VH-VL binders against q0atu2. Designs and how they scored, part 243

Target 1, 119 residues: q0atu2
Amino acid sequence: MLDKKARIRTSREYRNVFEKGKRLSGRFLIIYYVENALDNNRFGFITNKKIGMAVIRNRIKRQLRAIVREYQGQVKNKHDIVLVARAGIGKSSFEGMEKDYIAIMKKAGLFARNANKID
Short names: E, the ipSAE of ESMFold2; O, the ipSAE of OpenDDE; V2, 0.75 times the mean of E and O plus 0.25 times the DockQ between their complexes.

## First folded at step 11 (VH-VL)

Design ye15 (framework fv_ivicentamab_arm2; at its last look DockQ between E and O 0.54; V2 from the best seeds 0.00; counts 0 for: pae E 3.6 > 2)
Fold by ESMFold2, look of step 11:
Structure ye15 (fold): chain C 119 residues (1-119), chain A 119 residues (1-119), chain B 110 residues (1-110)
Amino acid sequence: as target 1 above (119 residues)
Amino acid sequence: EVQLVESGGGLVQPGGSLRLSCAASGFTVSDNYMNWVRQAPGKGLEWVSIIYRRGSTEYADWAKGRFTISRDNSKNTLYLQMNSLRAEDTAVYYCAREYGEWQYYFDYWGQGTLVTVSS
Amino acid sequence: AYDMTQSPSTLSASVGDRVTITCQASQSIDSWLAWYQQKPGKAPKLLIHKASSLESGVPSRFKGSGSGTEFTLTISSLQPDDFATYYCQQWDSYSGEAYTFGGGTKVEIK
């Protein structure tokens, strides 16, 4: 479970990542990321209405949260990371989203070299 | 040593069906992202389909509904079932292993099997 | 519209020549590009991944460079074994389709 303190929740927190963070595009996802002043990582998830109806967008968010939770032990601490779902993500498989997430996070340099206990 | 050997190509009439096989040795098919790629005579390379490690599949838009990628893990063999074949499906079909878990490049290709669709 | 453009389509060269092949992506693909060599009747062979990383067993005369939207494959001194067709391959982030290939560049004897 990705608990409450590991979530980006306020508009100010999201704006900070979008305005000051780096951006990297993948096949199904875009990530924005910036160092934070905390001891932990925080994750935010954005799906816009172009992806589909609310039930579809909520399913995608749930799937992305599950992926992030599975690999969070590999992520370098002290980062705010926003995942933005691209319009075509609704046609992707869960494994396709997972592969894309891993590829983007490795390209961004956000996985720690000495990461242990990955789910 | 890594080896991929395609078979099952041949001459087939328009509207017909054909099943291609790709026997793998030197690695386990289900531990890797496996792909089909085709090449029409005198033309370039065109991606067809992927099967992910846990069995999820994705297809090029033109292949959806006509082609099915699958595998038999006990035989370490990849398959491509092709239905409703058309003249434009005439091509050499390659199976290919995607390099590593995090990269989208093909490090090993089979020799290819020719599919000819004509009366 | 959004594809990978490979040029030239055909290139005539002599043994010993420096040969350069170009791929242009319609949008930035950072370094997510591979180069393959294909000889007639044979499967493609991976030469370079991540734009500039040489695959094991590939001669050092092959060099990949570039990032973003423009990429080059250079053969510093063409050898008889290098007459082949070369393909670049990118990951297409906008279409949702995996693996987009360039149209190919045939390197022929002058």
Scores: ipSAE 0.320, ipTM 0.753, lowest interface PAE 3.6, mean pLDDT 86
Fold by OpenDDE, look of step 11:
Structure ye15 (fold): chain C 119 residues (1-119), chain A 119 residues (1-119), chain B 110 residues (1-110)
Amino acid sequence: as target 1 above (119 residues)
Amino acid sequence: EVQLVESGGGLVQPGGSLRLSCAASGFTVSDNYMNWVRQAPGKGLEWVSIIYRRGSTEYADWAKGRFTISRDNSKNTLYLQMNSLRAEDTAVYYCAREYGEWQYYFDYWGQGTLVTVSS
Amino acid sequence: AYDMTQSPSTLSASVGDRVTITCQASQSIDSWLAWYQQKPGKAPKLLIHKASSLESGVPSRFKGSGSGTEFTLTISSLQPDDFATYYCQQWDSYSGEAYTFGGGTKVEIK
């Protein structure tokens, strides 16, 4: 699980990312990202009812947190990043989610130059 | 020089099974995202299945339970196992490679193999 | 499958004509749209990707435009080699399936 300090937790924090951040859309994910004034990254996760029932949404969140955690050490510091799950993600494979995350994060230029776990 | 060559098509009775092959050259199948796309006679293109680099698979809803995508890395070959075939499965079946670096399209196609399901 | 409406289904035109084909998505797909050309008995050939990026070797008379939900393929001056069926394609982000194609547009000689 992600450390509490690595989480976006307040509505104000989310609003800041949405208002001031950049947006990129992948197959399963939309990311909003903006630089923060901290020394660490913070991640937020949003799932809506279009994905499915609460059990499905919670599963998706767990999977996304697992992916983010796996690659957390390779992400450039000082960023707030919100992952918004798109409707089709409920039928996706874990590897599909991971592929999408890696692709969109690469496009955003959020991976460190020396990252070695990136497809 | 990239090349995809499908084989295994032919005439089969309803309820029958058939396995299609797609021999790839010029690139490694297991390092790419490989797909099957079919086209009924005189009709449009329809996505069937994808296999990811680490082996995860996804299917069109209509294909689930009857179709299985797989590969043999030693032969650099993609497969589509088709079971419980129906008349509506009659089509040319193409293998197609997805260009997976933040690009969501098929850059290479085979010439297809015809599957005819008829009594 | 994710809805992708392509129009017209058939288009009759003459050499030299300006031809326009449209694809409409049910929801925004940003610029994740590709266009293919297919001739009888042949596999589809990639023409345009990312809505407007011309594939290598494709004549400049082909132009892709649009974003969000509305996309257009334009042939500025139709050539004899351009009579074929054209398809749009997107990466399905809604239904959970990987890809969806438009219904196709057959460009035939008038």
Scores: ipSAE 0.818, ipTM 0.927, lowest interface PAE 0.6, mean pLDDT 93
ESMFold2 (binder alone), look of step 11: mean pLDDT 89; pTM 0.918

Design ye17 (framework fv_ivicentamab_arm2; at its last look DockQ between E and O 0.62; V2 from the best seeds 0.64)
Fold by OpenDDE, look of step 11:
Structure ye17 (fold): chain C 119 residues (1-119), chain A 119 residues (1-119), chain B 110 residues (1-110)
Amino acid sequence: as target 1 above (119 residues)
Amino acid sequence: EVQLVESGGGLVQPGGSLRLSCAASGFTVSDNYMNWVRQAPGKGLEWVSIIYRRGSTEYADWAKGRFTISRDNSKNTLYLQMNSLRAEDTAVYYCAREYGEWEYYFDYWGQGTLVTVSS
Amino acid sequence: AYDMTQSPSTLSASVGDRVTITCQASQSIDSWLAWYQQKPGKAPKLLIHKASSLESGVPSRFKGSGSGTEFTLTISSLQPDDFATYYCQQWDSYSGEPYTFGGGTKVEIK
């Protein structure tokens, strides 16, 4: 589980990311990202009702948190990042989700240059 | 020097089975996202299946249950097992490699192998 | 399912003409769009990736542009070698399938 310090938790925090951040779309994910004034990154997760029932949405959130946690140490510092799951994500494999996350994060330039694990 | 060479195509009766092969050289199949894409005569391109680096697989909805993508790492070869073939499965079948840096396009294609399903 | 609409289906042009092909996505895909060229009896050939990046060895007369939902492939001055069928390609974010192709545009000699 992500540390509480690594989570976007308040509506105000989410609004700030949506209003001031950049947007980038992947196959399964839309990310909104903006620099913060902290020493750590924070992640938010949004699953639309279009994905399916609450049980499905919760499963997707768990999978996304697992992916984010796996690569957390390779993300550039001082960013708030919100992941919005798109409708088709419910049909994807875990590897598919992971691939999409890495792809979109690379596109956004959010991985550190020395992130050797990402290949 | 990257090269993909498909084989195994031919004439088969409806309800029959066929296994296609794609021999790769110049790169390692298991380290890449490998795909099958088909093209019916005079028609457009249609994605069939993908196998991920860690072995997860995904299929087009119409292919599920009838087609199976696999690979033999020792032979550096990709396969497509096709069962319960139908006339509408008649097409040139291409193996295609997705660009290796977590992007969503095909940088290398084989020349394809023709599968004809007819009585 | 089909998430990409490619137009026109057929295009007749002469050598030297400016040719424009359009692809429209049902949802924003940012720059995740590729263009391929296919000649009869041959496999597709990658021309452009990430909407505007020209593949190595592709003539500069080919240009990809656009972002979000609207994309364009332009051939500034059509050459004899350019008569072929062109396809755009994206990922499918709705159906769960990773790849979707446009219907294709056949560029034929007038």
Scores: ipSAE 0.753, ipTM 0.908, lowest interface PAE 0.6, mean pLDDT 93
Fold by ESMFold2, look of step 11:
Parts: C-alpha cells; sequence; structure tokens
Structure ye17 (fold): chain C 119 residues (1-119), chain A 119 residues (1-119), chain B 110 residues (1-110)
C-alpha cells in the first residue's frame, strides 16, 4: 500500500493537479501531473462508473495501486500524479495495465530509471 | 545483433493445426513484449497476439480460443499454436519485438513464415 | 472496434515528387502513432515513432507530423528506394486491441 504522505488526499490537491498539471493519454490510463513543493511524490486514482460495477472498479484501483507501488522508486521526485482509468481497462490483464503505465510514464518523462525489464 | 527467424509455416487443410516458431538471438525473449502479426496475401497488417514479460497473454478477438502464444525461455523461442485453421487464416506470420521507450511499436520483425490453408 | 483510416490506398508518383500520406484516428491518440515501410516480400520496417521522431538510419526526407486524430507522413523528394507500401499504427482503447494498423498506402511508379 502507498504511504499516507504519498497519497493525494484532498479535493484541493486533486483540483491543483487537474488545473495546473499536464495531461497525457495512454491505452488504458490518463495521467495528470504537476511538480509539487514537497520532498516526495504523491499519487491519486480515479475510476468512474463508466468502467463497470463496483467490484470491477475496486479491482482496477487495487491493481493500479500495486503497479504504482512497484515502480514508485523509479519516479522522479516532487510530482503530484493522478491516474484516471479509461474505458476498456477492465478488459486488460494486470500486465497490460502495467505495460501501459510504464509506457505513459516514460512518455511523460517521469521515470528516472529504465523500466523496460521486470526485476 | 537482434534477429528473429520464423518457421513452421506450410500448407494445411481447413480444420488443421500448425505450430509456428520464432527463434530469437541478440536479446532475451522473456525480457520483452513479444507479438505475432499476420498479413494475408495482398492485404494489410493485422495483430494476432502478445505475450508479456511475465507470461500473461492477449489475443485479437478472432484468434481467441483457436490460437495460443507461448515461449520456451531455455530455447529463447516464441511459439504460436494455431488450431481449427480456416481459409481466412492464410497469411504470412511475423514475430515482432517491442523494445525501448516505444513499447507499443515494433522495432524488430522477422522475415515471416507463410501459412496456407486450403483444401 | 473503431476503424483507423489511411489515405490514399494507392498513390502513383515520379522520382522527385513530394508525397503525403494521411492517417486518421477515430479518437485522440496524442502522439502515439508509428509509420512503417514495407517492400514487396519483406517485413515492415519502423520509420517514425511518436508521430514525428525519425528512427536511426531513416533518411531525413521522411517526415512525420500531427497529433490528436490527424497524422501525415511526407516524403519531400521521392527516391527509387521509396516505392513501397506504408502503414500507420496506433492502439484502440475501446476495442482493447493494443495495435491497430491503417489499411496501407502503396506508393507506385507513375
Amino acid sequence: as target 1 above (119 residues)
Amino acid sequence: EVQLVESGGGLVQPGGSLRLSCAASGFTVSDNYMNWVRQAPGKGLEWVSIIYRRGSTEYADWAKGRFTISRDNSKNTLYLQMNSLRAEDTAVYYCAREYGEWEYYFDYWGQGTLVTVSS
Amino acid sequence: AYDMTQSPSTLSASVGDRVTITCQASQSIDSWLAWYQQKPGKAPKLLIHKASSLESGVPSRFKGSGSGTEFTLTISSLQPDDFATYYCQQWDSYSGEPYTFGGGTKVEIK
């Protein structure tokens, strides 16, 4: 699970990312990201009812949190990052979501370390 | 030097089976996202299947239940098991690698192996 | 299950011509688009990735442009080596397929 300090918690924090951040779309994910004034990164997750039933949305959130946790050491510090799940994400495997996350984070320039290989 | 060499194509009757092989050299198959893509004579390119780094798989809808992608890491070889073949499966089959920051794009292709399904 | 359209399907041109090939996505794909060249009897070769980034070893007369839904591949001065079929490629979040190719554009000698 992500630390409390690594989470975007308040409506104000989310709004800041959406209003001031950059946006980049992938196959299953949209990310919004902005530099913060902290020592660390913070992550937020959004799924909506368009994706599916609550059990499906909860599964997707758990999987995305696990992916973010696995790669968080590779993310350049001082960023607030919100992951928004797109339509169709429920049809993908965990590895399909992981691949999309890696690709979109590389394209955004947010990885400091090469994430091509699974360790 | 990266090389991909497909084999196992040939003439087969409708309803028959074939197993295609793709021998890889210059890189490790299990460190990469590996794909099959086909091309019917005189037609365009059509994605068939992917195997992810950790072994998860995805298929085009028309291939599900008939085709199985797999690999043998000790032989550094990718496979496509093709069952219940139909005339419309007649095509050149390519294996292709995704690598680097362009993980949704194929930077290396084999030369292909022809599968002909005809009575 | 959204079509990705590529036009024209066939293009007749002479050496030295400027040619332009268009690819239309059904939804915005930002710059997630690649262009491939395929010569008869050969595998496709990656020319351009990220819509406009030229692969190493690809001649500078090839230029990719566009973002969102409309993309072009331009050859500024067609050479004999450029007579081939060209494909664009993207992904499709609605169908779940990770790769969707355009129908191809065959560039032939006029």
Scores: ipSAE 0.531, ipTM 0.825, lowest interface PAE 2.0, mean pLDDT 87
ESMFold2 (binder alone), look of step 11: mean pLDDT 90; pTM 0.926

Design ye18 (framework fv_ivicentamab_arm2; at its last look DockQ between E and O 0.48; V2 from the best seeds 0.65)
Fold by OpenDDE, look of step 11:
Structure ye18 (fold): chain C 119 residues (1-119), chain A 119 residues (1-119), chain B 110 residues (1-110)
Amino acid sequence: as target 1 above (119 residues)
Amino acid sequence: EVQLVESGGGLVQPGGSLRLSCAASGFTVSDNYMNWVRQAPGKGLEWVSIIYRRGSTEYADWAKGRFTISRDNSKNTLYLQMNSLRAEDTAVYYCAREGGSWEYYFDYWGQGTLVTVSS
Amino acid sequence: AYDMTQSPSTLSASVGDRVTITCQASQSIDSWLAWYQQKPGKAPKLLIHKASSLESGVPSRFKGSGSGTEFTLTISSLQPDDFATYYCQQWDSYSGEAYTFGGGTKVEIK
């Protein structure tokens, strides 16, 4: 589980990312990212009803948190990052979701170009 | 040296089934993302399916329910089970390896095997 | 909508000509674009990956360029061995499939 310090928790914090951040789209994910004034990264997760029922949305959110936690140490510091799940993510595999996350983070310049799978 | 060799293609009637094989050498199939890509006669390339390192699978929308990608680690071989074949499935089927870690292209291809679906 | 539009479909050229093939994506994909060469009866061969990285063993007359939604493959001086069909390919697809290919460009002798 992500540390509380690593989470975007308030509506104000989310709004700041959406208004001031950059937006990039991937296969299953859209990310909004902006520099923060902290020494750590914070992550937010958005799943809406177009993805599916609440049980599906909660599953996707858990999977995204797991992916973010696994690769947290490879992400450049001082960023607020919001992950928005796209409609098709409900039918994706965990590894497919992971691969898309890595792709979009590399495109954003938040991962090193030579970042590798941990396991 | 890396090599991929497809086999199992042939003539089959509509509604029939066929299993394709892709024998790999010079690398371990289970350590890589492996794909099937097909090409109808005189047409372009079309992605069919992927199997990830941990064994998750994905398919093109048109392939779901009829095609199954799998592998045998002991034989270092990739498979494509095709059921309920249709005339429009007539194509050369290629197995292709994704290049490197977290790369999003195909660096090695087999020679392909022809599948002809006709009454 | 076609996620990856490749143009032209057919191109007639002579040896020594400068040839340009274009691939247009439906959304910005930046670096996740590859180019392949295919000759009749043969499997596709990787030429360029990550938009501009030349694969080992590929002649320097091949060049990949572009970013965002517009990408090009350029052959600076066409050689006899270059008459073939070329395909672009991307990962960042909105179609739902993991990978999408362009429709192909056949480069033939004028």
Scores: ipSAE 0.810, ipTM 0.922, lowest interface PAE 0.6, mean pLDDT 92
Fold by ESMFold2, look of step 11:
Structure ye18 (fold): chain C 119 residues (1-119), chain A 119 residues (1-119), chain B 110 residues (1-110)
Amino acid sequence: as target 1 above (119 residues)
Amino acid sequence: EVQLVESGGGLVQPGGSLRLSCAASGFTVSDNYMNWVRQAPGKGLEWVSIIYRRGSTEYADWAKGRFTISRDNSKNTLYLQMNSLRAEDTAVYYCAREGGSWEYYFDYWGQGTLVTVSS
Amino acid sequence: AYDMTQSPSTLSASVGDRVTITCQASQSIDSWLAWYQQKPGKAPKLLIHKASSLESGVPSRFKGSGSGTEFTLTISSLQPDDFATYYCQQWDSYSGEAYTFGGGTKVEIK
């Protein structure tokens, strides 16, 4: 769903974000983020096994990808960002996940100030 | 001026039903995350339910199946339908607006409406 | 249900006293904590959000601090208007409760 250039794809790329990036926790999500040397953002998604079976985890990943896609144009460029879903995320509605994403991204300073979709 | 005014409380027998209303002015209910919070006499505050901006809902586990949060956007009014009421549901019920841009606190509260469930 | 511990449950103080109220979350909530004041027969009033950000119109004698699991509300010089019950509040990521409040601290006149 995300273009190949906008995806964190390899274990090495994920490790770089975890090792060098900043961490911020929200209600349902944890983000790790670091500046990259590209002209664009890249996103990665992790669900742990505490969330549930693979069908449930894949559904959560698809919902998170949809949220990221909706707001991607409002994210400051040149960042690698990994979203880690917390165990309780399955109890949230899509809108609860969306609210949490916006809250933590704003707190992290990753949205452009004049972004039209999040005011 | 932001105002929230609850109504519809009263005395009911166990097993009965009530519909609480929260009339909002000074802001648009559907642009905000709206909550119900209750307080039993002499006790602390307890979250009941949320309705998100696009209409998704979440409930405290003890409220699921008995309580329904809803709104009428044309009347700018939030509702709580309460069924199968029990003595432990006796409380003042507040409607509350979430404040800030995508944060997790309540910046405006109504005056509350008392629900008494007694034999 | 409460998964936050708020202490003390009551305290007696005089005008001019420095008062400290603590709230401990059962899990780390970073700085996502709010404080409310409630007077008898009235709705709660927001004092502080994000652990330390003072709401507009709240006197500067109210100060919030902390992050992670331990948070404090301090009133530097208690005024007659400050005799009330105070509640902390967080989100919850593991229970069916979206938000959880502390049990409250009643600040009474000595």
Scores: ipSAE 0.605, ipTM 0.852, lowest interface PAE 1.5, mean pLDDT 89
ESMFold2 (binder alone), look of step 11: mean pLDDT 89; pTM 0.922

Design ye2 (framework fv_ivicentamab_arm2; at its last look DockQ between E and O 0.49; V2 from the best seeds 0.70)
Fold by ESMFold2, look of step 11:
Structure ye2 (fold): chain C 119 residues (1-119), chain A 119 residues (1-119), chain B 110 residues (1-110)
Amino acid sequence: as target 1 above (119 residues)
Amino acid sequence: EVQLVESGGGLVQPGGSLRLSCAASGFTVSDNYMNWVRQAPGKGLEWVSIIYRRGSTEYADWAKGRFTISRDNSKNTLYLQMNSLRAEDTAVYYCAREYGEWEYYFDYWGQGTLVTVSS
Amino acid sequence: AYDMTQSPSTLSASVGDRVTITCQASQSIDSWLAWYQQKPGKAPKLLIHDASSLESGVPSRFKGSGSGTEFTLTISSLQPDDFATYYCQQWDSYSGEAYTFGGGTKVEIK
């Protein structure tokens, strides 16, 4: 489980990421991300009703949280990151979701060992 | 040097079966996302199947139930078991590597093995 | 595979010509697009990834451009070695459920 401090909790916090953050679409996920003023990262998760019934959407959220938890130590600090599940994610395997998360996070330059982006 | 060598193609009657092999060298199959892609004579490329690093699999809709992707890590070899073959399965079958820094792109391909389904 | 539309299907050109090939997706795929070259009897070869990033060893006359829904491969001065079929590739832009290729563009000598 993600720590309480590592969660985006309020509508205002979510809105800030959507309005001020960068957006990147992958195969199964969309991420929005923005620097925050904290010492840590925060993560939010959104599932669309088109993915399926609540049981399916809750399973997807659990899987995404597990993926984020596995890789959180590699994520550059001081970012608010919202993961939005795309409609097709319900047909993906856990490994397909994990692969897409890794791909998106690398492309966004959010892993600490990513040196591809130069200021 | 990275190398992929397909084998096991040949002439088979409709309804028959074949097992394709893809021997890999210069990298470890189970550390990568491995794919099969086919090309009917004179036609374009068509994705068939993927096996993920921990063994999850996905298939094109038309391949589900007839084709099975697998691997043998001790032989560093990828397989495609093809059952209930039809004339429209006639194609060159390629195995392709999907490397982690270039997710969703196939950086190395084998030379292919021809499958011909005819009486 | 209906969402990766590639045009033209065939293109006749002379050495030295500027050649342009287009690939379209129905919805945005950001820059997640690759271009491959395939010569008769050979496997495809990756030319460009991430829409515009040229693979090492690929001549600089090849240029990929575009983002979102429309992508272009340009060969600025066609050489004899460039007569081949070219494919774009990504995933179904609606759902992401399958990897998809464009239908291909055969570049022939005029």
Scores: ipSAE 0.649, ipTM 0.844, lowest interface PAE 1.2, mean pLDDT 88
Fold by OpenDDE, look of step 11:
Structure ye2 (fold): chain C 119 residues (1-119), chain A 119 residues (1-119), chain B 110 residues (1-110)
Amino acid sequence: as target 1 above (119 residues)
Amino acid sequence: EVQLVESGGGLVQPGGSLRLSCAASGFTVSDNYMNWVRQAPGKGLEWVSIIYRRGSTEYADWAKGRFTISRDNSKNTLYLQMNSLRAEDTAVYYCAREYGEWEYYFDYWGQGTLVTVSS
Amino acid sequence: AYDMTQSPSTLSASVGDRVTITCQASQSIDSWLAWYQQKPGKAPKLLIHDASSLESGVPSRFKGSGSGTEFTLTISSLQPDDFATYYCQQWDSYSGEAYTFGGGTKVEIK
């Protein structure tokens, strides 16, 4: 699991990302991202009822956290990043989620230069 | 230099089966996202299936249960097993590679192989 | 389900004409839009990716523009080699398909 310091935890922190951050849509994910005043990145995760039942939403969150942890070392520092799961993610494979995360993070320019982890 | 060469197309009766092959050169199939896309005569392009780098697969809803995408890493070849073929499956079938830098478009296509389903 | 509406279906034009093809997505896809050219009996050829990035070797008379839900492919001065069918393409996350293509636009000689 992500360390507490790597998590967006408060409503105010989430609001700040949504109000001041940039938005980018992928196949399964929408990311909101903004530079923070810290030396580390913080991640937030949002799933809504359109995805499915609570057990499904919780599964998706666990999978997204796993993906974020795996690639955390390749993400540029000093960013707050909120991942919003889109409705179709409930039917996606883990590889599909991972591909989308990498694709959208690269397009957003949030991966460090020369970061090219292969599945 | 990247090259994709489809084969295995031909005439088959309704209810029959056929296996298409796509021989790749200039890159490793197992390190890429590979797709099948078909085109009925005089019609548009229709996505069929994808195989991910670690082997996960997805299918169009109409293809599920009848079509199977696979690969042979030792031969660097992509396959499409088609069962219970119908007249509406008549089409040129293309293998297409997704751009390798985590995008959602096809940078290389084979020449296609024609599958005709008719009694 | 994601819908990709491409227009027009057929376009008659002369050499030298300015040609515009439009694709409309049912939901915002930011810049995840590609354009392909296909000639009879040939496989599709990638022309533009990320809505506006010209593929290597493609003439500069081809231009992609747009973002969100509205996209256009423009040929500034149609050449004899440009008579073909063009397709737009996006990802899909809800329809059960990974990718969706526009219906195509046949550019033919007037």
Scores: ipSAE 0.880, ipTM 0.940, lowest interface PAE 0.5, mean pLDDT 94
ESMFold2 (binder alone), look of step 11: mean pLDDT 89; pTM 0.925

